# VH-VL binders against Peroxisomal protein 2: the designs that were tried, part 33

Target 1, 213 residues: Peroxisomal protein 2, of Schizosaccharomyces pombe (o74758)
Amino acid sequence: MTHNTMLQRFNGLLEPTHLYIVSVVAYSACNRPDKISGIAKEAMEHVGPSIYPKLREALVKSSPLVGFPRTINSLREMTTNIPPPFPDEFARAADADIDTGKRGKIYFEKTYGKVTQRVLRSMQSSSLDLANIALDYAYGKVLSFNEVVSPLETSLMIIAALVPQDVNPQLRGHLKGALNHGATKEQVMSARNIALEISKECGIQFKGDIETL
Key: E = the ipSAE of ESMFold2; O = the ipSAE of OpenDDE; V2 = 0.75 times the mean of E and O plus 0.25 times the DockQ between their complexes.

## First folded at step 18 (VH-VL; framework fv_cosibelimab)

Design B2 (from z5 with heavy chain I52Y A57T; at its last look DockQ between E and O 0.87; V2 from the best seeds 0.83)
Fold by ESMFold2, look of step 18:
Structure B2 (fold): chain C 213 residues (1-213), chain A 120 residues (1-120), chain B 112 residues (1-112)
Amino acid sequence: as target 1 above (213 residues)
Amino acid sequence: EVQLVQSGAEVKKPGSSVKVSCKASGYRFSDYAISWVRQAPGQGLEWMGVIYPIGGTANYAQKFQGRVTITADESTSTAYMELSSLRSEDTAVYYCARDLYWGYEYFDYWGQGTLVTVSS
Amino acid sequence: NFMLTQPHSVSESPGKTVTISCTRSSGSIADNYVQWYQQRPGSAPTTVIYEDNQRPSGVPDRFSGSIDSSSNSASLTISGLKTEDEADYYCQSYDSSNHEWVFGGGTKLTVL
């Protein structure tokens, strides 16, 4: 067991910062908050204390995908066992002075490109309220805030959050969307494969094959 | 391997209806939409409608609204297209196609086609 | 709805290059992706270009797609023409206003 650090286990698949972001979010999505403090400790030892705010923000950003209960427990596990090396701040405080709805729309359009309207229509066909909440809340307030975790890192986080949930249509869109946010095909597939391995470890039962790029 | 296998050719009288099946295999049926396209003899391709897998939601081309019904059965991985009030102009090969949705806009696999002949 | 207009037929000799056009009647060709499908006689269509210029796996790189906003058209270009390329070719795009797929009228490619 002692030879199975995240770096050893997934050697060379992603650079360390991306690996740790993908790992903590995948375990959070699997409802395994107990795994997160060990990963955060490893990350701080290998990258340094500056990675801690990134891991916290990646978990916060995952909340529209993973859900608040699992996100709360994951953040509590991390802060209880590895207190923040820096004072916590309200990272989005400056959002009070901007149109986050517009920022979210731009992010959504970059994610989906020319297929934006078909994706939007699909959400609207399910519920007008859901579509508006997804745009205003998930994209506007959460995913499009890039001051701590970049758009590329956010895309890898989204993949890690979706794989355990067995939602191939949405995963398909975000595998492609990660390319639109600057990830390479290799980075996308690595994030997907790491999340899949973590899901299998956590006992997630899939109804079939998980989407690929 | 992904396959879409359609039901066999049919001969119908004007005013009747036809129901064509499209059995999918080699992938998880609920993850992709199925579109229906027809091709009259010597003519081009004409989109008829689509079935989205979750919830069984269908959307139809305006031209066929009120005459076409598209359904799906996840337990058998089969989509169906029913066209009613048949006319001679409905003589065509009817195709199903796997329609990538959510993030993509194209058809990647097609069924072999089902010839429906409408004659008196 | 908009329409997609293609030439009825094109022909060219083996080894040469052919271009098939697809002109959109209203709105911009760039608003939605354009796909190209190949259909051999008696067979179902198959995808040769998706998302303007992308090739599915197994489609040779001598097939290419492009968009020209100035003529409001898409093009399928086939270089190194082979006898096996003889087929009907259809362009397709999505009408996001009406939520319908639109096909071009089709082009018969003859390789002589």
Scores: ipSAE 0.743, ipTM 0.872, lowest interface PAE 1.3, mean pLDDT 93
Fold by OpenDDE, look of step 18:
Structure B2 (fold): chain C 213 residues (1-213), chain A 120 residues (1-120), chain B 112 residues (1-112)
Amino acid sequence: as target 1 above (213 residues)
Amino acid sequence: EVQLVQSGAEVKKPGSSVKVSCKASGYRFSDYAISWVRQAPGQGLEWMGVIYPIGGTANYAQKFQGRVTITADESTSTAYMELSSLRSEDTAVYYCARDLYWGYEYFDYWGQGTLVTVSS
Amino acid sequence: NFMLTQPHSVSESPGKTVTISCTRSSGSIADNYVQWYQQRPGSAPTTVIYEDNQRPSGVPDRFSGSIDSSSNSASLTISGLKTEDEADYYCQSYDSSNHEWVFGGGTKLTVL
């Protein structure tokens, strides 16, 4: 499905900016960096050049979920094929002066609401170190930063990152988490469905049904 | 259709062990946890523990720690609860239940229950 | 650790409204979600309310859940009571302090 077709299909359910954010992250998660620059160009033509930093940041934010290697390739492909004037920048420079760990905890609690402790327990049961790194780094340094990509957009991006990985338990948490960050059910499902469509296009094999709201 | 089907009734002597099975169907077994809950005759519900099929990690209620073992077989989509050193007060109907985690906190499907009778 | 306390029994006539309370002994009732399970005689429990006030598919809208922080309690309300509603009802909540599920003592609802 072309992005134009997707735009038509999800018109009124997901705004174009969010559609493109979901798309680039989904393709990144599928390890298809070759699709990123084309989508970015289309996004800039349709929405405007101002979307480029958001796409870049969305990919950056997806790195703890998608993995650094795939994210690096996606960003490299986009940077190589998109001409100036979009220089790279260190958007998180000011984070050096704040407690990002605290910010991450707050964001985590916002994401999971009343199920925060059980989710934390689940992570801890997997690995205490992983749980701490997830909170301090993934949520603290990366996901809770909202200067370029909003919490709502971040939630949609997270969904896009998780669907291709066929990880229903975590997806379950973040589908609902998106609602806690102000996304509508329609937006959440749209992000999910777009990511699923892209996953299928990329040949992702699922072990069964994909989690839904 | 989601279903949890448990093994049949058991009659055990004090000091022995019992192992109850819970076969899951209609969903991806590894995506949900299985909790075990028992109910003594005429009494309320009591949570015993939970198993996460991925990796087979189990958590237990303090009351049963050291005496209960919960396992899961992903190949057969079956969870097991083994209770050792049985006592008369362990006579109860034992239930398995699908336990949602991450985004949710509740049991949405229950097995039909397994009566375990402990008598000399 | 906390306990959940329910009345032992409640009764009401068909067509009326009945409320079953579930009081948390310590901590805030609002800190964790409350679930309600229905158990008819000789049957396994079924979920009628989850996450304080959500109804699973198939549960009629006559069933509703609420939280009252002032009394530190949750309530299950059944309107338009039917004979089929006669059952034991259990509240449940997750104890984050010890990571155990806690059930109330159960309430026997008799439809007169």
Scores: ipSAE 0.883, ipTM 0.936, lowest interface PAE 0.7, mean pLDDT 95
ESMFold2 (binder alone), look of step 18: mean pLDDT 92; pTM 0.932

Design B3 (from B1 with heavy chain I52Y A57T; at its last look DockQ between E and O 0.89; V2 from the best seeds 0.85)
Fold by ESMFold2, look of step 18:
Structure B3 (fold): chain C 213 residues (1-213), chain A 120 residues (1-120), chain B 112 residues (1-112)
Amino acid sequence: as target 1 above (213 residues)
Amino acid sequence: EVQLVQSGAEVKKPGSSVKVSCKASGYRFSDYAISWVRQAPGQGLEWMGVIYPIGGTANYAQKFQGRVTITADESTSTAYMELSSLRSEDTAVYYCARDIYWGYEYFDYWGQGTLVTVSS
Amino acid sequence: NFMLTQPHSVSESPGKTVTISCTRSSGSIADNYVQWYQQRPGSAPTTVIYEDNQRPSGVPDRFSGSIDSSSNSASLTISGLKTEDEADYYCQSYDSSNHEWVFGGGTKLTVL
């Protein structure tokens, strides 16, 4: 008998909060916004209403990786089909008073550790402007904000966003980067495998094997 | 099984050029860089440069800048190293190595080597 | 550019332990990972240590790597020496400032 719930489908692979973050982001990256509200409803029933702002933030955080159009549609599905248990607010309001560029650089360095400069050089070889945008915007304003979704949870979200995109070099960096942000090898591999299963369900065709730890 | 198979030995005259191939198999070629390393007889290992197959971007050791060209052909999973204006000091075994470059920094697989002999 | 300096040769009897040093001339040895490669006579190099102290699958656990920040050096240690360990050994690290790989000069290990 086939089970419809994410919790039944992926029993024991991740704790429920992490499972739901990975799931909504993986489906968003696969351009399946139609899946988001059902998963969010399940998450609230199983974990409670406090998971709703985490799922919203995980989707917002995924936008530099997934792209704004898919993220917009995924958030619309969630907010339109589920009464919000808490008011929507500007979570990053306090960021106006800090140097988010520095925060992003520190987060980038934590992600890549000793290989930071070679990764930065690889981005710069594509575009100096893109490398600056990655540091100042993607890392600075988006990924390094940890008041709602932790660095560990962010790393699992990134894995979920990258697996459907078939980008093994960047995925490889974030599989290891998740360990640097406190994830266990088991958590990393579970996030990767859940995202891969979701990608296969969504009809994503990969050009080869997807990177692993 | 990851393999890097290089082209056969070559004998060249001074002033000519040589192009060594490195065919990769057992993995997705675009996911890894290929570095080239040479070893003159009785000498140590000397890095020459690297190719990133996505976009065909190369970076060269300063010593070889202007004489070396490193390229990749994703459709054949093959990297190439071409060294021009050959001198007798360029007599060496030339190796390719798979270079893990995003999140890691090391060579995990090496080709068998290609002996290039430069003599009059 | 920095250099990685290794002893030219080392010799030891079967069953004993050797340590091969790799000293970085400028900047910190800890700034980039250190790798160790084994090259047997007539063969291509193979990786025996990566990321300072990690052993690839299939490399015997008698091979180990370490970093000593106080001497600015890395070390490859081979315990329980076997005649099969007779080879050249090279350390390697990445020069982030010049975007180049750097190899040590190599150490010839003789097992007598």
Scores: ipSAE 0.811, ipTM 0.893, lowest interface PAE 0.9, mean pLDDT 93
Fold by OpenDDE, look of step 18:
Structure B3 (fold): chain C 213 residues (1-213), chain A 120 residues (1-120), chain B 112 residues (1-112)
Amino acid sequence: as target 1 above (213 residues)
Amino acid sequence: EVQLVQSGAEVKKPGSSVKVSCKASGYRFSDYAISWVRQAPGQGLEWMGVIYPIGGTANYAQKFQGRVTITADESTSTAYMELSSLRSEDTAVYYCARDIYWGYEYFDYWGQGTLVTVSS
Amino acid sequence: NFMLTQPHSVSESPGKTVTISCTRSSGSIADNYVQWYQQRPGSAPTTVIYEDNQRPSGVPDRFSGSIDSSSNSASLTISGLKTEDEADYYCQSYDSSNHEWVFGGGTKLTVL
């Protein structure tokens, strides 16, 4: 499905900016960096050049979920094929002066609400180190930063990152988490469905049904 | 259709062990946890423990720690609860339940229950 | 650690409204979700309320859940009581302090 077709299909359910954010992250998660620059160009034509930093940041934010290698390739492909005046920048420079760990904890608690402790327990039961790194780095340094991509957009991006990985338990948490960050059910499902469609396009094999709201 | 089907009734002597099975169907077994809950005759529900099929990690209620073992076989989509050193007070109906974790917190499907009778 | 306390029994006539309370002994009732399970005689429990006030598919809207922080309790309300509602009802909540599920003692609802 072309992005134009997707725009038509999800018109009124997901705004174009969010659609493009979901798309680039979903393709990144599918390890299809070759699709990123084309989508980015289309996004800039449709929404305007201001979307470029958001796409870049969305990919950056997806790195703890998608993995650094795939994210690096996606960003490399995009930055190589998109000419100036879109230079790279260090958006998180000011984070050096704040407690990002605290910010991450707050964001984590916002995401999971009343199930925060059980989710944390689940991670801890897997690995104490992993749980701490997830909180301090993934949520603290990466996901909770909202200067470029909003919490709502971040939630949609997270969904886009998780769907291709066929990880229903985590997806379950973040589908609901998106609602906690102000997304509508329609937006959440749209992000999910777009990511699912892209996953199928990329030949992702699922072990069964994909989690839904 | 989601279903949890448990093994049949058991009669055991004090000091022995019992192993109850819970076969899951109608969903991806590894995507949900299985909790075990028992109910003595005329009494309330008591949580015993939970198993996460991925990796087979189990957590137990303190009351049963060291005496209960919960396992899962992903190949057969079956969870097991083994209770050792049985006592008369262990006479109860034992239930397995699908435990939704991460996004939600509740048991949405239950097995039909397995009566375990401990008598000399 | 906390306990959940329910009345032993409640009774009401068909068509009326009944409320079953579930009081948490320590911590805030609002800290963790409360679930309600229905158990008819000789049957396994079924979920009627989850996450304080959500109804699973198939559960009629006569069933509702609420939280009262002032009394540190949750409530299950059944309106338009029917004979089929006669059952034991259990509240449940997750104890984050020891990572155990806690059930109330159960309430026997008799439809007169």
Scores: ipSAE 0.874, ipTM 0.932, lowest interface PAE 0.7, mean pLDDT 95
ESMFold2 (binder alone), look of step 18: mean pLDDT 91; pTM 0.929

Design B4 (from z5 with heavy chain Y101F; at its last look DockQ between E and O 0.88; V2 from the best seeds 0.83)
Fold by OpenDDE, look of step 18:
Structure B4 (fold): chain C 213 residues (1-213), chain A 120 residues (1-120), chain B 112 residues (1-112)
Amino acid sequence: as target 1 above (213 residues)
Amino acid sequence: EVQLVQSGAEVKKPGSSVKVSCKASGYRFSDYAISWVRQAPGQGLEWMGVIIPIGGAANYAQKFQGRVTITADESTSTAYMELSSLRSEDTAVYYCARDLFWGYEYFDYWGQGTLVTVSS
Amino acid sequence: NFMLTQPHSVSESPGKTVTISCTRSSGSIADNYVQWYQQRPGSAPTTVIYEDNQRPSGVPDRFSGSIDSSSNSASLTISGLKTEDEADYYCQSYDSSNHEWVFGGGTKLTVL
């Protein structure tokens, strides 16, 4: 499916900005950095140059989920092929003065709502270190930062990152989590479906059906 | 169609062990947890434990800790519940149920139940 | 740890509305989701309400769930009662203090 076809298919269900966010993260998750700069350029033409920081931040936010290597390649490809007027910056500079761990916990609790403790227990049962790092770093320093990409956009991005990985249990949590951050069912499903289409395009093989809302 | 099909009825002596199976179909077995719940005759539901098929990680109710073992075989999409040191009080219908972990907290599908009778 | 307490039995005529309560002994009923399961005689339980007030596909809208924090209880309400609704009903909730599922004692609903 061409990107234009996706835009038409999901018109009215997902706004273009969110579609592009989902797209770049999904391609990144599929380890297709070659697709990122083209999508970014299209996004800038369609939505405007102001979308570039969002795309960059979305990729940054995806790094705990997608992995640093793929994210690095995606960002390198994008930044190398985008005109100089968009220099990199330290968006999280002000985080040095706040308790990001606390911010992360709040964000985590909002994401999972009443199932927070069970999810936390599950993570802890796999590894206490992993659970702590997930809370302090992934949620604290990365996902809960909302100055550039909103919590709603972050949720859509997370879905885009998880679908290509064929991790239904975690996807289940974040499909519902997106609703907790204000996304509509249509937005959540659109993000999921776009990510699924991109995954198929990238040749991702799934073990079975992908989790739905 | 999601289905959980359990093994047949068992009659056991006190002190022995019983192993009940629960074969899952119609969905990706590894994506959901399986909980075990029992019901003594004329009594209510009692949760025994849960397993996440990925890695085979199981958690048990304190009441059954040390006496129950829950396992899962991903290759056959089958969960097992073994209860040892059986007593007459263990006479019950045992149910497996699909447990939605991570995002949800409820059992959406149930097995048909397995009657285990413990008698001398 | 907490317990969930239900009335032993309730009865009502067809077409009427019945409510089954589920009271949590400690902590807040709102801290964790409450589920309701229906069990007809000789059958396995089936889910009729999940996450306090959500209906699974196939469950009629006659079934509804609610939470009352003031009484620390959940309620299952069945409107337009039908003969087929005669069953045992169990509430359930997750205890995050010991990570166990807790069931209520069950309520026998008789349709008169």
Scores: ipSAE 0.869, ipTM 0.931, lowest interface PAE 0.7, mean pLDDT 95
Fold by ESMFold2, look of step 18:
Structure B4 (fold): chain C 213 residues (1-213), chain A 120 residues (1-120), chain B 112 residues (1-112)
Amino acid sequence: as target 1 above (213 residues)
Amino acid sequence: EVQLVQSGAEVKKPGSSVKVSCKASGYRFSDYAISWVRQAPGQGLEWMGVIIPIGGAANYAQKFQGRVTITADESTSTAYMELSSLRSEDTAVYYCARDLFWGYEYFDYWGQGTLVTVSS
Amino acid sequence: NFMLTQPHSVSESPGKTVTISCTRSSGSIADNYVQWYQQRPGSAPTTVIYEDNQRPSGVPDRFSGSIDSSSNSASLTISGLKTEDEADYYCQSYDSSNHEWVFGGGTKLTVL
């Protein structure tokens, strides 16, 4: 049998919107921007044009984790090969009127729950400046914006971004954190397993087993 | 299968030092912290300190600050705990435990323990 | 810093239910997860409850954990008590203010 589409390859593991979010972010993290337009075309055919802004936002949201260079190239591949079905917008324009630092702290606390202070201290022990940047920038300005991609969807894309990077401590926290944002254990494990299969396809070499729930 | 295998029993005189090893297997050593816990004969468990192998960052219980040194060697997947200026009250079984330090708060695997006897 | 206080010993007959308490002296018991470890004679501790009320794979469902904020305590409950449950039990929690792990004093469970 032929399993050349993402939907066929990973049939039934995630609902289609989640599958496409996980897939584009995993390939982006693997530095395979050449895969992005094909997946986005499949997603638009199956779900409709409304998925395009979700995929764009998922890639944008992944940038603190994947890095700006790979994210820029992934978005360029999508935009160049699939003209946006409607004009682009500055999704975060309304953030000018809110305290994104507070929003980010609340999001961080929901992600980690009772272990929040121990995680924060672990970041601070590496660098006070890094811990502040993670809270104010990564969580405050990027991850806690949920008007396009939900907290659950954000957690799945974080897993997809982290698996290719072979960073088990941080992945462990976000596998559990996805549950706190409303993902089921099955959804979390599916996102992790899809990202792992994509990573292997892309030739990512892991130094050991990848964390699980 | 995760295992933590510790070095053998030691008999020490007061004023000397002891270094206990804890060799990890069955997982990526750098992904988890190692905590050290001791238990005096007939007594309860007492946490001594922890090491995160990445960068070798250690944190110690206030009671042991200045006497304990915890290190890790990623190339051998081994953690070490050294306790100096030994006294008779340091007679105890010393355990290492795998400490889930990111996203969780507990110990999931323990070493078999190392008896250190301090007597003159 | 805080202390975790457990009864020194408890005993009960096979088939009955026992509850071991773990009371936090200052700050809230709910601020950090509570773990429970079982230590059989001559052996290292093993985890029977983590994160307040979760069981590791292989731990029977007759072991349960709970938190009571009003008494500032955690509890380990063992139902259907068996003679092999005879062991020492320790609670544990993390002190976020001092960055230290804290163990309770331990409880010797005797199954008569």
Scores: ipSAE 0.749, ipTM 0.875, lowest interface PAE 1.3, mean pLDDT 93
ESMFold2 (binder alone), look of step 18: mean pLDDT 91; pTM 0.931

Design B5 (from z5 with heavy chain Y104W; at its last look DockQ between E and O 0.86; V2 from the best seeds 0.00; counts 0 for: banned pattern WGW H102)
Fold by OpenDDE, look of step 18:
Structure B5 (fold): chain C 213 residues (1-213), chain A 120 residues (1-120), chain B 112 residues (1-112)
Amino acid sequence: as target 1 above (213 residues)
Amino acid sequence: EVQLVQSGAEVKKPGSSVKVSCKASGYRFSDYAISWVRQAPGQGLEWMGVIIPIGGAANYAQKFQGRVTITADESTSTAYMELSSLRSEDTAVYYCARDLYWGWEYFDYWGQGTLVTVSS
Amino acid sequence: NFMLTQPHSVSESPGKTVTISCTRSSGSIADNYVQWYQQRPGSAPTTVIYEDNQRPSGVPDRFSGSIDSSSNSASLTISGLKTEDEADYYCQSYDSSNHEWVFGGGTKLTVL
């Protein structure tokens, strides 16, 4: 499905900016960096050049979920093929002066709400180190940063990152978590469905049905 | 359609062990946890433990720690609950239930129950 | 650790409204979601309310859940009572202190 077709299909359900964010992250998760620059160009033509930093940051934010190698390739492809004047910037410079661990904890609690402790327990039961790194780094330094990509956009991006990986337990948490960050059911499902279509396009094989709201 | 089908009724002697099965169908078995809950005659519901099929990670209520073992077979989409050192007080209907883990807190589907009678 | 306390029994005539309470002994009732399960005589429990006030598909809108922080209790309300509603009802919540599921003692609802 072309992005134009997707835009038409999800018109009124998902903003174009969010559609492009979901798209680039979904393709990144599918290890299709070759699709990123074309989507970015289309996004810039449709929404304007201001979307470029959001796409870049969305890919950056997806790295704890998608993995650094795929994210690096996606960003390399994007930055190589997008001409100036869109220079790379260190958006998190101010984070040096704040407690990102605390910010991450707050974001984590916002995401999971009343089930925060159970989710935390589940993570800890798998690995105490992993749980700690997830909170301090993934949520603290990466996901909770909202200067470029909002919490709502971040939630949609997370969905886009998880769908291609066929990880329903984590996906269900973030489908509902997105609602806690202000996304509508329509937005959440749109992000999910777009990511699913992209996954299928990329030849992802699922073990069964994908989690839904 | 999601279904949890449990094994049939058991009659056991004190000191013996019982193993109840719960076969899941209609969904991806590995994506959900299975909790076990029992109900003595005329009494309320009591949670025993839970298992995540992936890796077979189980957690138990403190009351049953050391006496209950919950396992899962992903190849057959079946969960098992084994209770050892049975006592008359263990006479109950035992239920399996689908437990949404990784972020949410409720049982959405239940097995039909298995009566375990412990008598000398 | 906490306990959930329910009335032993409630009764009402068809067409009326009944409320079953579930009081948490310690901590805040709002800290964790409350679920409600219906168990008809001779049957397995079924979920009628989850996450405080959500209804599963197939559960009529006559069933509703609420949380009252002031009384540290949850409530199941059944409006337009029907004979088929006669059952035992159990509240449930997750105890984060010991990571166990906690059930209330159950309430027998009799439709007169």
Scores: ipSAE 0.863, ipTM 0.930, lowest interface PAE 0.7, mean pLDDT 95
Fold by ESMFold2, look of step 18:
Structure B5 (fold): chain C 213 residues (1-213), chain A 120 residues (1-120), chain B 112 residues (1-112)
Amino acid sequence: as target 1 above (213 residues)
Amino acid sequence: EVQLVQSGAEVKKPGSSVKVSCKASGYRFSDYAISWVRQAPGQGLEWMGVIIPIGGAANYAQKFQGRVTITADESTSTAYMELSSLRSEDTAVYYCARDLYWGWEYFDYWGQGTLVTVSS
Amino acid sequence: NFMLTQPHSVSESPGKTVTISCTRSSGSIADNYVQWYQQRPGSAPTTVIYEDNQRPSGVPDRFSGSIDSSSNSASLTISGLKTEDEADYYCQSYDSSNHEWVFGGGTKLTVL
């Protein structure tokens, strides 16, 4: 019991970069910002310092799913408790020069494929404004930016954010969406299972079984 | 594990209504939609409508608009289909089916069917 | 509102291969996924193909699905035909413009 690193705990389920992305987002979604800096330090030791911007971006990307308050606290724990951090720059500065709405629509269509229109209709039936905000903001400005965290890594992060929230319909769509962005079934199931284990550790009470592929 | 169990056969007079139930078990009812499909004797399958239990909103096939009402009771994990102004042509087996409505397009489980006979 | 047209019946001998077509009347067959359901006499339908060409767990790999955009049709192919495959088969797809599920008229497969 002298070893309790994320890498040892979840040995072989995901490559280390993906494991650390899934882990920090799952703990953030569970409102455990206290876990974030320790995981980030472990990640830098085992992968190298270049993983730090990926973890920061994964947490930023999770904000439409996790919510700003928990994301703010998770980022604060990481940035204030790590040796002098990487420079904090506006990663999306170049987005001012591109049509992020178009980028978001393309990303949304990649996620849902032939089912795109039915998913869009389902969001619109809840609220036309919500559907527009999801496309323009969540997909356009946040999720479709892939300069730091790839579409595959983004899909694993989304799974990690959704599992603790007990929202099986949306999780089911993103389990499949991860395959559409190039994840293997094994990677998808590993991300889901890691997030589920973290959720149980954090005391999340589920109303039933969590969706699977 | 997943089961959709429907109410028993019914015999109805023309001009009356029928209400068929579909009890879901083995999964969380609110996570999936329920579609209703009918099959007249010797005929094919005909979609009637769907309900998403969260919020209780239903959508109906144009052919049945105005005669069909589909509802869901989350507390009992039961969906209902009511067809009014019955005619002899409404004699059919009525099925409920679990409908993947987010990110997927197909029915993965079906109820056993309920025969509704419209006659005097 | 499109229709899905299937042959009314097909027959083939055990061990052979049969193909059942499903032709979409307007718009592209490729716009929405196609499902295939098997219905034995007196029973509810069961899924044999979903999302054009995927098999649910427990469905033998001798069942396959395909899409042909040039003929605007989907096909269910059953190889190594067995007498137990005798059933009605329905294709299904979603009509995005009318927000309705559409079934084909059905095909009675007879194994002789």
Scores: ipSAE 0.703, ipTM 0.862, lowest interface PAE 1.5, mean pLDDT 92
ESMFold2 (binder alone), look of step 18: mean pLDDT 91; pTM 0.927

